# VH-VL binders against q0atu2, part 45

Target 1, 119 residues: q0atu2
Amino acid sequence: MLDKKARIRTSREYRNVFEKGKRLSGRFLIIYYVENALDNNRFGFITNKKIGMAVIRNRIKRQLRAIVREYQGQVKNKHDIVLVARAGIGKSSFEGMEKDYIAIMKKAGLFARNANKID

## First folded at step 1 (VH-VL)

Design x10 (framework fv_ivicentamab_arm2)
Fold by ESMFold2-Fast, scan of step 1:
Structure x10 (fold): chain C 119 residues (1-119), chain A 120 residues (1-120), chain B 110 residues (1-110)
Amino acid sequence: as target 1 above (119 residues)
Amino acid sequence: EVQLVESGGGLVQPGGSLRLSCAASGFTFSDYYMNWVRQAPGKGLEWVSIIYSGGDTDYASWAKGRFTISRDNSKNTLYLQMNSLRAEDTAVYYCARDFTSEYGLPFDYWGQGTLVTVSS
Amino acid sequence: AYDMTQSPSTLSASVGDRVTITCQASQDISNYLAWYQQKPGKAPKLLIHAASTLASGVPSRFKGSGSGTEFTLTISSLQPDDFATYYCQQGYSGSNVDNAFGGGTKVEIK
């Protein structure tokens, strides 16, 4: 489970990310992200009825929180990030969601860049 | 400043078609779920349709097959195509902004509405 | 489909009265409920979201409470500006419910 301080909890905080933030779409995920004025990152999670029944949406939320927690050390500090699950995510594997998350975070420039080792 | 302005309402014959538009400004339109809500004269609010930020849609059961919600993010515009109109479709149609129903984010901004009258 | 039952449909009240309006959801919607105020000829205005959180600029005499399936809107001391129709709205998705409004409660001068 993510620490309480690492979660976006209020409607106003979600609105700020949507209104001020940038948007990137992946295969199964959309992220909205904006730099915050805090010492830490905060994450929000949204699943809509197009994904499926409540038990499926709750499973997806748990899996997304687990993925975010696993990679939190790689995320650039001082950002509010909202993950929105797309309709197709319910048919994805955990590994598929994880790959999509990594890809969109790298594309957003929110993961540290690594120099290629050439030779 | 967030603004939503509806247009396209008017008088139409039963069986006819009409397209409503909602021009959005003051926010990143592509990031938001958008809704159509209607209100018949003297009656309550009735949800019509939603289009999610990703382009998926949902409809009230009575609207399926006759109404189509769509959006053009390059023009910051929401549409409602209404076909096979009936007298009971007479109502003021409102455009409303919504972030997500799962997080209890309500319709925080509404347009002023556009009147559709279906009459012979 | 309708997810919400609102009562009463009409109530008569005087300035200074305490007014209570009730909404019942067909399924557990946690606290994902909003209240709107609508005056004749105008678009609805958001009053309360998340069952109990006042929207910006809404007077403190408005109070929302409840969770699960039973919700109330209370106006502690009715003002002339408060004679209007009030609607609740379910904000929960991902069950067998839609984004649906209650039938409305018209608050009229006694």
Scores: ipSAE 0.006, ipTM 0.532, lowest interface PAE 13.4, mean pLDDT 81

Design x11 (framework fv_daclizumab)
Fold by OpenDDE, second read of step 2:
Structure x11 (fold): chain C 119 residues (1-119), chain A 121 residues (1-121), chain B 106 residues (1-106)
Amino acid sequence: as target 1 above (119 residues)
Amino acid sequence: QVQLVQSGAEVKKPGSSVKVSCKASGYTFTSYYMHWVRQAPGQGLEWIGYINPSTGYTEYNQKFKDKATITADESTNTAYMELSSLRSEDTAVYYCARSDWEGYTDLFDYWGQGTLVTVSS
Amino acid sequence: DIQMTQSPSTLSASVGDRVTITCSASSSISYMHWYQQKPGKAPKLLIYDASSLESGVPARFSGSGSGTEFTLTISSLQPDDFATYYCQQYNSYPLTFGQGTKVEVK
């Protein structure tokens, strides 16, 4: 579980990321990211009804949080990052989500090039 | 039920301005972005820009940055688009469109009926 | 800007036909949306995120594709399907649409 201080929690914080941040679209995820004035990164997670039933949405959120937690130490600091789950994510595997996350974060320049999961 | 109702057709002279309205109902107005899209006669669709009614934040297609001004009035659940310095090439049907999922994925699940703006000398 | 090019621009078909519309992006994108528009009406969302069927849309509509090539398919064209179809990308701003594909009666 992500530390409380590592989570975007308020609507205002989300809006700030959406409006002032940059956006990149991956296969299963869209990320919005913006620099913050803190000493840590904060992550937000968005799912909607198009992802699937509530149980599916909750599963997706849990999986995304797990992915983010695993790689949080490799993310450049001082960023607010919102992960928006795309409709197809409901049919993806965990590994697929992870791969997409890594790819999009690298594209955003938020990950080092070698920030891959070791098989 | 979600509805976007736009103002009526406009006929304008070159150089004038026009302000089109889009009244939203059936959902929380401030929870979704409102986009504007134009369609010239017999042509395709062009994205103009959008507004976050909650904050007033706007973003424009560079092509329309000096042409269109998008605003919103939360108290009336109405979005507006003003077109300035109208030219004949501005003649088009203008649509407001709601982004689904609070506008995060920029797909348009609901559209206004469109407003024809005709610019003619 | 990302340019979207649809093929064909016009398609003549008969009821019952399998119809395929292609949308090509000038650069690689993740997914796109498909809309249907009938004369004098606003566009209607059909497919989102390349292959997800919008609620209420008949199952004869489907979408696929990735990278720079995407496809909208109507498995068996119905009278109600004669319209103009548009693809739309949201990979980056500005949002852009294909030029449209008009499906008309053969």
Scores: ipSAE 0.024, ipTM 0.689, lowest interface PAE 6.5, mean pLDDT 89
Fold by ESMFold2-Fast, scan of step 1:
Structure x11 (fold): chain C 119 residues (1-119), chain A 121 residues (1-121), chain B 106 residues (1-106)
Amino acid sequence: as target 1 above (119 residues)
Amino acid sequence: QVQLVQSGAEVKKPGSSVKVSCKASGYTFTSYYMHWVRQAPGQGLEWIGYINPSTGYTEYNQKFKDKATITADESTNTAYMELSSLRSEDTAVYYCARSDWEGYTDLFDYWGQGTLVTVSS
Amino acid sequence: DIQMTQSPSTLSASVGDRVTITCSASSSISYMHWYQQKPGKAPKLLIYDASSLESGVPARFSGSGSGTEFTLTISSLQPDDFATYYCQQYNSYPLTFGQGTKVEVK
């Protein structure tokens, strides 16, 4: 379960990330990210109608939260990060989404130096 | 249904300014970004910038940063673009177009009809 | 800036022809969009994210490609399809369009 403190919750906070953040695109994911003035990271998740029906969107959102939770210890502190799922994500496996997340976070410089290990 | 209606054609002298409007209807104005794109006669499309009407935040193409000012008025659901220090090279059709900020950003699903701005002596 | 280059700049075709337009990006991009512009009108979205057909767009239009090379195909050209087509990247700001491909009557 991703902790309440680690979630972006308000529309204003999402807009701040979209407007002031950097954008980086992967195969199945786009991330928007910006430094925050808090003592922790916060994550947001967007699954648009272009992905598919509600059942598919809800599955994707749950799987992305699980991936983020698994690797949260590797993310450089004090960032707000929004994951936006692309239309093609519905064709991906869990492992495919996980690999895309790791690749994009490394490319963004958001993973710590030894950022392949969990725990 | 969604509609973007722009102000009418303008003929301006070099050195003057022009302000083009784009009135939105049929959707929640503050839930979408409004972009501006220009097209010189016989030429392609060139992105100028966007505004988030809910916050007033703007992004500009660096080429237009000192030329264009984009604003929005929530009370009238209208976006504006002002061009300063007009030159003949600014002669173009100017379009407004909306995009979704929460999903696939920069997808222009609805466009205004365009406003022709002619700069001549 | 990411440069988008289309080829050909102009093509002549007849109703019923299969038409292919290409778009090359100066840097690898994941996805892009295609727009159609008819004379005297604003552009209209046709294809988003390289291959997804926008609602209300005829099934004869399709998109494909990845990385730096993308294509728009019209499987059987109709009179309504004589227009200029533009590709657009959304990987980074500033947003950039290709120079356009004009599909003319032969």
Scores: ipSAE 0.082, ipTM 0.725, lowest interface PAE 5.9, mean pLDDT 87

Design x12 (framework fv_daclizumab)
Fold by ESMFold2-Fast, scan of step 1:
Structure x12 (fold): chain C 119 residues (1-119), chain A 121 residues (1-121), chain B 106 residues (1-106)
Amino acid sequence: as target 1 above (119 residues)
Amino acid sequence: QVQLVQSGAEVKKPGSSVKVSCKASGYTFTSYYMHWVRQAPGQGLEWIGYINPSTGYTEYNQKFKDKATITADESTNTAYMELSSLRSEDTAVYYCARDEYGFDWSEMDVWGQGTLVTVSS
Amino acid sequence: DIQMTQSPSTLSASVGDRVTITCSASSSISYMHWYQQKPGKAPKLLIYDASSLESGVPARFSGSGSGTEFTLTISSLQPDDFATYYCQQYNSYPLTFGQGTKVEVK
């Protein structure tokens, strides 16, 4: 489970990331991200109705939280990051989602490791 | 039925300002960005900016930062765009268009009918 | 700014013909859309996210492509398809459109 302090919780906070943040698109994921004024990172997750039925959306959301939790130690501090699942994600494997997440986070310069290799 | 209805055509003198309205109906106004796009006679589409009606946050094309001011009134479900210091080059049809924010399709799926603004003496 | 360049600028074809319009982005993008504009009318969304058909749009329209090269195809041109078609990127601000491709029916 992702700690409550590491989650974006309010609609207002989500809107702040969408409005002021940078956007980067991957194969199955889009991230929106902005530096925050807090001591920690916060993550948000959006799985819209285009993905499929509630059971599929809930599975994807759980899997994305698990991926984020696994790699949270590599994320540069003081960022609000929202992951938006693309319509095609429902047909992806867990490994496929994980690889996409790592690729986009590295490209965004948000991973502390290998940040200097992103161009 | 989702609709965006814009104010009528305007004829303005150089140096004046104009305020175009876009009234939304049939959906939750605060769940969608409202974009403004212009089209000069015989030309293509040019993006001006957007507003998030829920927060009032605006994003502008740098070209229009000193020309356009976009606002929204949640109580009337109406977005506005004001153009200042009008020049003949601002003669165009101006469109509003909605966009669902924070989701994977982020496209302008519903457009207003357009407002012709003519700048001449 | 990301520049979107369409080809051809004008296309003339007969009813029933297959029509293909291309759109090239100046840098790799993941998110782009196609719009149709008939004379005197507002643009209408046709294809979103490169290949997804908008609700209510006829099945003869399709989109494909990735990276920097995208195409819009009309499998069997109808008189009602006489219009200008625009591609648009939503990868970064400012949002940018192609210059348009005018499709004329002979």
Scores: ipSAE 0.006, ipTM 0.570, lowest interface PAE 10.0, mean pLDDT 85

Design x13 (framework fv_daclizumab)
Fold by ESMFold2-Fast, scan of step 1:
Structure x13 (fold): chain C 119 residues (1-119), chain A 121 residues (1-121), chain B 106 residues (1-106)
Amino acid sequence: as target 1 above (119 residues)
Amino acid sequence: QVQLVQSGAEVKKPGSSVKVSCKASGYTFTEYAMHWVRQAPGQGLEWIGYIDPSTGYTEYNQKFKDKATITADESTNTAYMELSSLRSEDTAVYYCARSFYDSGELTFDYWGQGTLVTVSS
Amino acid sequence: DIQMTQSPSTLSASVGDRVTITCSASQSISYMHWYQQKPGKAPKLLIYDTSNLASGVPARFSGSGSGTEFTLTISSLQPDDFATYYCQQYSDWPLTFGQGTKVEVK
């Protein structure tokens, strides 16, 4: 359920992030990220056919969107961020993906210094 | 039938760059990832990276991150790999290969015929 | 990186022999692919996802394994089978291959 304004929508926008952005790899995820000229963050998601059948890719994409949404308020503003699922992500747990996302975002300097899950 | 046809052999001087092409036919180009793999004379296979033609996303073996650039042109169903700052150690046969359609994980089901790149003075 | 080690590196065999090639991963992996390469040719897919025969591959080829230990078997070696064989993991980036096993005429 990410707002349309918070989503990278066009192939041109994705290519801009890949060409100008920084890259950081985690266990199950890779992020590409670049500062934008907007007043908000935008996220893109890539789960290529190599990951598995449509049902598996759709499940992973939904889980990644849920993770991003949960931690959206902790992300530094004005960034375009693309999450790419690695081949092994289909064998990870939801908790495993969540931990990997948090770790990568902290390494990238995109989270507040003391960012933690709120409950 | 699926075919991957690569450009011809290249002889390059140290410090130059080379761009190898891989033209796909017999399938929907944007439905499959295209990978690049090299093989030095008498040696084994080494994975360089891949591109998803539908998004332009690329992933590289860290060893090749600053050396290889992989691109794709949907209008001609052609993938490219450019190697910069060539050294004698880059002398190898370079292959393109397509990811397997029915697998839940990566499989190279079709390969190009290979392009020999020779780096010599 | 996940390191793949094949055993043996070279194997001498006769037509009709049962040939087994092992691939050991430095970490537990889900599945293994196997390729055949003849001199001057591109590799050809033999086995995908550990045990599935690729299209057009003869039934004498089979694959098995799990965890860190995977095997390619040729039940009755034919003249067309003298080649180099490579295993490949795809559980993590970068994709890695074994060093190759050359099956040559005894």
Scores: ipSAE 0.006, ipTM 0.537, lowest interface PAE 12.4, mean pLDDT 84

Design x14 (framework fv_dusigitumab)
Fold by ESMFold2-Fast, scan of step 1:
Structure x14 (fold): chain C 119 residues (1-119), chain A 124 residues (1-124), chain B 111 residues (1-111)
Amino acid sequence: as target 1 above (119 residues)
Amino acid sequence: QVQLVQSGAEVKKPGASVKVSCKASGYTFTSYDINWVRQATGQGLEWMGWMNPNSGNTGYAQKFQGRVTMTRNTSISTAYMELSSLRSEDTAVYYCARDEYTVEYDTQYTFDYWGQGTTVTVSS
Amino acid sequence: QSVLTQPPSVSAAPGQKVTISCSGSSSNIGNNYVSWYQQLPGTAPKLLIYDNNKRPSGIPDRFSGSKSGTSATLGITGLQTGDEADYYCGTWDSSLSAGYVFGGGTKLTVL
C-alpha cells in the first residue's frame, strides 16, 4: 500500500484540494488536483456510500491504492491528488479502473515519465 | 458555528407544489451533501434524498422519484427541495440535514447538523 | 413503512438504564455504520451516536451504541427526565436505490 508520506490523511487537507484544486471527470473516477509546496506527491481516496456496500467500497479503495502505487513514478512531482470513485465503479474490473486512471491523469497533464522523481 | 436555517411554514392546496429552502452557514457549503428528511405528524423520519452542492448531483428515494427536485444556489449557500403534485399525505415537517464525510478516518456520512424544520400543510 | 425495526416504546425511572434495539439486514446494518438520533418533543432530530459507537462533542458518556451482525443497540444509563424523547436509528441501505433508511422510532418515557 502507499507510504504514509504519500497519502493525504486529514480532512482539512482533503478540503484544501477540493476548494483550490482543478477537477476532471473520467468514466469511473473524478480527480481533484492541486500543486503542493512539498517535495512529493500525495494521494487521497474517496469511496462514498453511494457506490455500494462497505465490502465493495473497501475493495475498490484497495484496488485504487494499488493502481496509484504502480504508476506513481509517472506522476508530475509536487501534487496533491484526490481520487473520487463514481457510481458504477463497483461493476468495473481492476483493468477497467486502471485504464480510466491512466486516461484521466493523461488528460489532466499529470503524467510524465521521470517527472522530478529520484530514486 | 454550523447552522442550517429553513424557510417558514407553508399551506398548499392539493395538486400544488412547495419549495422549501435551507440556508447554510459556518462551513464550506460545497464540501458537504445536503439530505432532506420529512416527518408526518406523529410519524417517524422518512429520508427523501441527497444533493451534492458542488456538482448538483442528486439521489432520490424511490417513493419520491418524479415528484421531488433538489437544487442549490451556491452564491447564497442555499439548498432547495421542491415537491410537486401535493397530496394530504404530504402534510409533514420537512428537514434539511448535513452529511459530513471524513476520509482521515474512512468514516461514512452521517446527519450531524439539522435545520429547524419547515411545516407544510396540504389542505383544501 | 420503516426498513429497520425498533420497539415502539420503552420506559424506566430516573437513574435506571434502558436499551433500544434496531434490527435490519445484511444490506443495511450488516454492512454499514449505524447512527442514532434523539428528537425532543417539538424539535429537530439531533445526532446522538455515529459510526456505531462514537459520540459527537457534547454528548455525555451515559449514551452508548453497539452493533452486532444485523442489529444495533442504543444504551442509556443514569436516565434523566430530559432524556424523554423519540430515538431513531439510521443507516445506509446498499441493496435498493443506495439510500438512507431510518428505524420506526422508539418513544422513551421517563417515569
Scores: ipSAE 0.006, ipTM 0.581, lowest interface PAE 9.6, mean pLDDT 84

Design x15 (framework fv_recibokibart)
Fold by ESMFold2-Fast, scan of step 1:
Structure x15 (fold): chain C 119 residues (1-119), chain A 124 residues (1-124), chain B 108 residues (1-108)
Amino acid sequence: as target 1 above (119 residues)
Amino acid sequence: QVQLVQSGAEVKKPGASVKVSCKASGYTFTSYYMHWAKQAPGQGLEWIGEINPSGGSTNYAQKFQGRVTMTRDTSISTAYMELSRLRSDDTAVYYCARGDTYEIEYDTGYFDYWGQGTLVTVSS
Amino acid sequence: QIVLTQSPGTLSLSPGERATLSCRASQSVSSSYLHWYQQKPGQAPRLWIYGASSRATGIPDRFSGSGSGTDFTLTISRLEPEDFATYYCQQYGSSPLTFGQGTKLEIK
């Protein structure tokens, strides 16, 4: 599970990533990312009401956290990264979200060459 | 440093219109919703509506629908609220406040910065 | 629309005492969308607690927020003279955004 220190927790911290960060869109995810002055990465997760009811949004948030945890070791250090779920994500499979995450992180240059689960 | 600076006090007659401005500085103006709220003398806060300064889309509280118009000028980072067909019960301090552009489940919908307020007095 | 009812309307206490301010919603509001503001006479409101329990920047730790569902509370453990003000709760879990009517905390 993600350490408390690896999580973006406050609206102010989220807004810093949106204001200063770069944006990349995938099929189901948008990421906003910026280099931080810390010695570790921090992740944030956004599921808005356009995705669906709270039950769906909470499931998606849990699955995204699980995906981020799984690939945490592949992410280049010293970044704040916010994952924003797109409206279509509610109909995606876990594997579909995972593949989208890997693709956008690689496109952003945030993944080490040959992420662990892609040989 | 984030600042919201509003236009000065106005005195209007019933039936007139008033346009209040809110000049933003210290952040990317188009990245945050701008909200407007009303506070009648000695009363609590009442939400009027919001504008997305990027696209210009607006959402108004039902009570003000048809009388309020929110606009912005991105070249000078200024938001405007125009209230028409003024009545005596429109006498109030009007505030602009910075919100969020994202409907975030666990961290959204609060106002972290407020303008100083604009007193609008409607009297004959 | 969600109606927020604050109680009491006025709370008269002395410095050093504990204050408990209530905000009750007419229907369930996720704690993430429930916020508190402090307002002093002649001033704009100031964000005090956001997401039901997180203190805004610079807010003393004697202030705490709690609650979920329809019942939210703002607590001040030991009142200081500067804490006497009106406190408003606010939600945007559902449109339209609404405020409570306020609790005026006044010196006894």
Scores: ipSAE 0.013, ipTM 0.556, lowest interface PAE 8.4, mean pLDDT 85

Design x16 (framework fv_iluzanebart)
Fold by ESMFold2-Fast, scan of step 1:
Structure x16 (fold): chain C 119 residues (1-119), chain A 123 residues (1-123), chain B 107 residues (1-107)
Amino acid sequence: as target 1 above (119 residues)
Amino acid sequence: EVQLVQSGAEVKKPGESLKISCKGSGYSFTSYWIGWVRQMPGKGLEWMGIIYPGDSDTRYSPSFQGQVTISADKSISTAYLQWSSLKASDTAMYFCARHETYDVEYTDYFDYWGQGTLVTVSS
Amino acid sequence: EIVMTQSPATLSVSPGERATLSCRASQSVSSNLAWFQQKPGQAPRLLIYGASTRATGIPARFSGSGSGTEFTLTISSLQPEDFAVYYCQQYNNWPLTFGQGTKVDIK
């Protein structure tokens, strides 16, 4: 899982990203992002209740955290980033989510040019 | 079936507080964002901010941050727009409108609108 | 913030003529663009979303086209009830932004 210090956990922290951040939409994901005053990146995860039952939403959150973890070395430091899963993500494959994440992060300018997997 | 009904017109003096309302019916109120849009007399539309009533996530336009407060009471399906101290420049028609929450890709367009609340602030 | 610019500011057309309204975004909004109609004393009414999808109940004479930064609303055979102000709105990025409006008057 992502280290505690790399996770957005409180409603106040989420609100700060929504309030001050920029928004970009992909096929299955929306990201909200803002530069922070910390020494590290922090990630938050929100799933739309229309996606399905809690078990499905929890699976999607786990998969998104795994994707974020895999590519964390490519993300520009000192950002708070919230990933919001659209309703359609429930029908997506893991690879489909991964490709959408890479595309949207590159469009946001948050990835290194020609970014690939951390491993 | 879907309706957004706003509170009635207000006439206020500079420095007074005000809270106007927007009541949703005919749909799941907590599943849609409610946005507030200002229209000054003879001018166009300006997005002020938006709230997701299900968890009260609120986002403001930079030009309205700190100028107004948006809130919602999901128990009565009502969203609010509030000023702590009105200015003459707040004279405008205020609309509430809803949009879908991530159900279909790119659903952040306003599909249903309230009738508007005219706020007049006279000095 | 993405600036939306509409042209012309005012358009006068005779009933039955084609009206073409333009909307330009200062940066790409993909197809995340909506068109609204507003008559005096009324709330805006959604006409088109996704740049080209007509909203429920909207007459077929209204059509939208474009993507990226250039968008067009076309009214193929203008009716007397179409005199109104028309606004474009991008919903690609927050803050959500509207154009300044195009006023359509019937000659």
Scores: ipSAE 0.009, ipTM 0.541, lowest interface PAE 9.3, mean pLDDT 85

Design x17 (framework fv_daclizumab)
Fold by ESMFold2-Fast, scan of step 1:
Structure x17 (fold): chain C 119 residues (1-119), chain A 124 residues (1-124), chain B 106 residues (1-106)
Amino acid sequence: as target 1 above (119 residues)
Amino acid sequence: QVQLVQSGAEVKKPGSSVKVSCKASGYTFTSYYMHWVRQAPGQGLEWIGYINPSTGYTEYNQKFKDKATITADESTNTAYMELSSLRSEDTAVYYCARETVYDYEGETYTFDYWGQGTLVTVSS
Amino acid sequence: DIQMTQSPSTLSASVGDRVTITCSASSSISYMHWYQQKPGKAPKLLIYDASSLESGVPARFSGSGSGTEFTLTISSLQPDDFATYYCQQYNSYPLTFGQGTKVEVK
């Protein structure tokens, strides 16, 4: 479960990540990330109207949170990370989103070498 | 404070090339896409393309695909746009503009900061 | 390409007037913005996502609309508002702008 301590909640906190963070684009995802002064990681999720109607965007957001939860133990501590879903993600499978997430996190240097999901 | 500072005005002859720079400061350069937009004297705005400075990926308006080349140098936090085979109709003010994502209900993409513009004049 | 058409192209107004500018898209869009441009200056974001006021922009500016028809309204025109206004779609590439509406002194 991604508890409230692991979530970016306010517009101010999202702006901080966008203004000061680094960006890396994957096939279906863009991540923005910055080191924080906390003992833990925090995640934010953005699904825009280009993806589809609210029901589709909400499904994608839930699936991304599930992926992040599964791999949270492989992420380097002390980062605020925002995942932005790209147009086209609505046609991706859960597995496709998961593979893209792992690939982009490894490229960003945020995953441990040979990262695997916790399950 | 976010600033985008562009290179100075250029006067070029037809057939030549020009490279315009856009130096970013006050934010993490690789975290935002950089777009280029032009405006001919007395005319409206025309989108040229963008670059992701983190990856080097570019998208172009098809009208400019063979005219414009957009690049970025992370070591100097500078985006560039080169125009080739200049013609009189390329005379315009060229702007760089930063793309941002707003996380307020709509989660929209827009140009929140613009460079001051670079006038490129093509004349014989 | 999505064409953005503004109406009117030019309007003459006096300080204190209510000014309305219309923007029509050639196909239905969800993402559109309004920019203000003063002579010799870069455009400035005024309204994003059709109706959201950008930080630092005076409350006399408002936007409305959906689908293909959008409006920008200035409730009581001030001297600083004489400028050219542009609508933009951010639904698909290439990104496109309206031709502009010049608000000038009557």
Scores: ipSAE 0.006, ipTM 0.589, lowest interface PAE 9.2, mean pLDDT 85

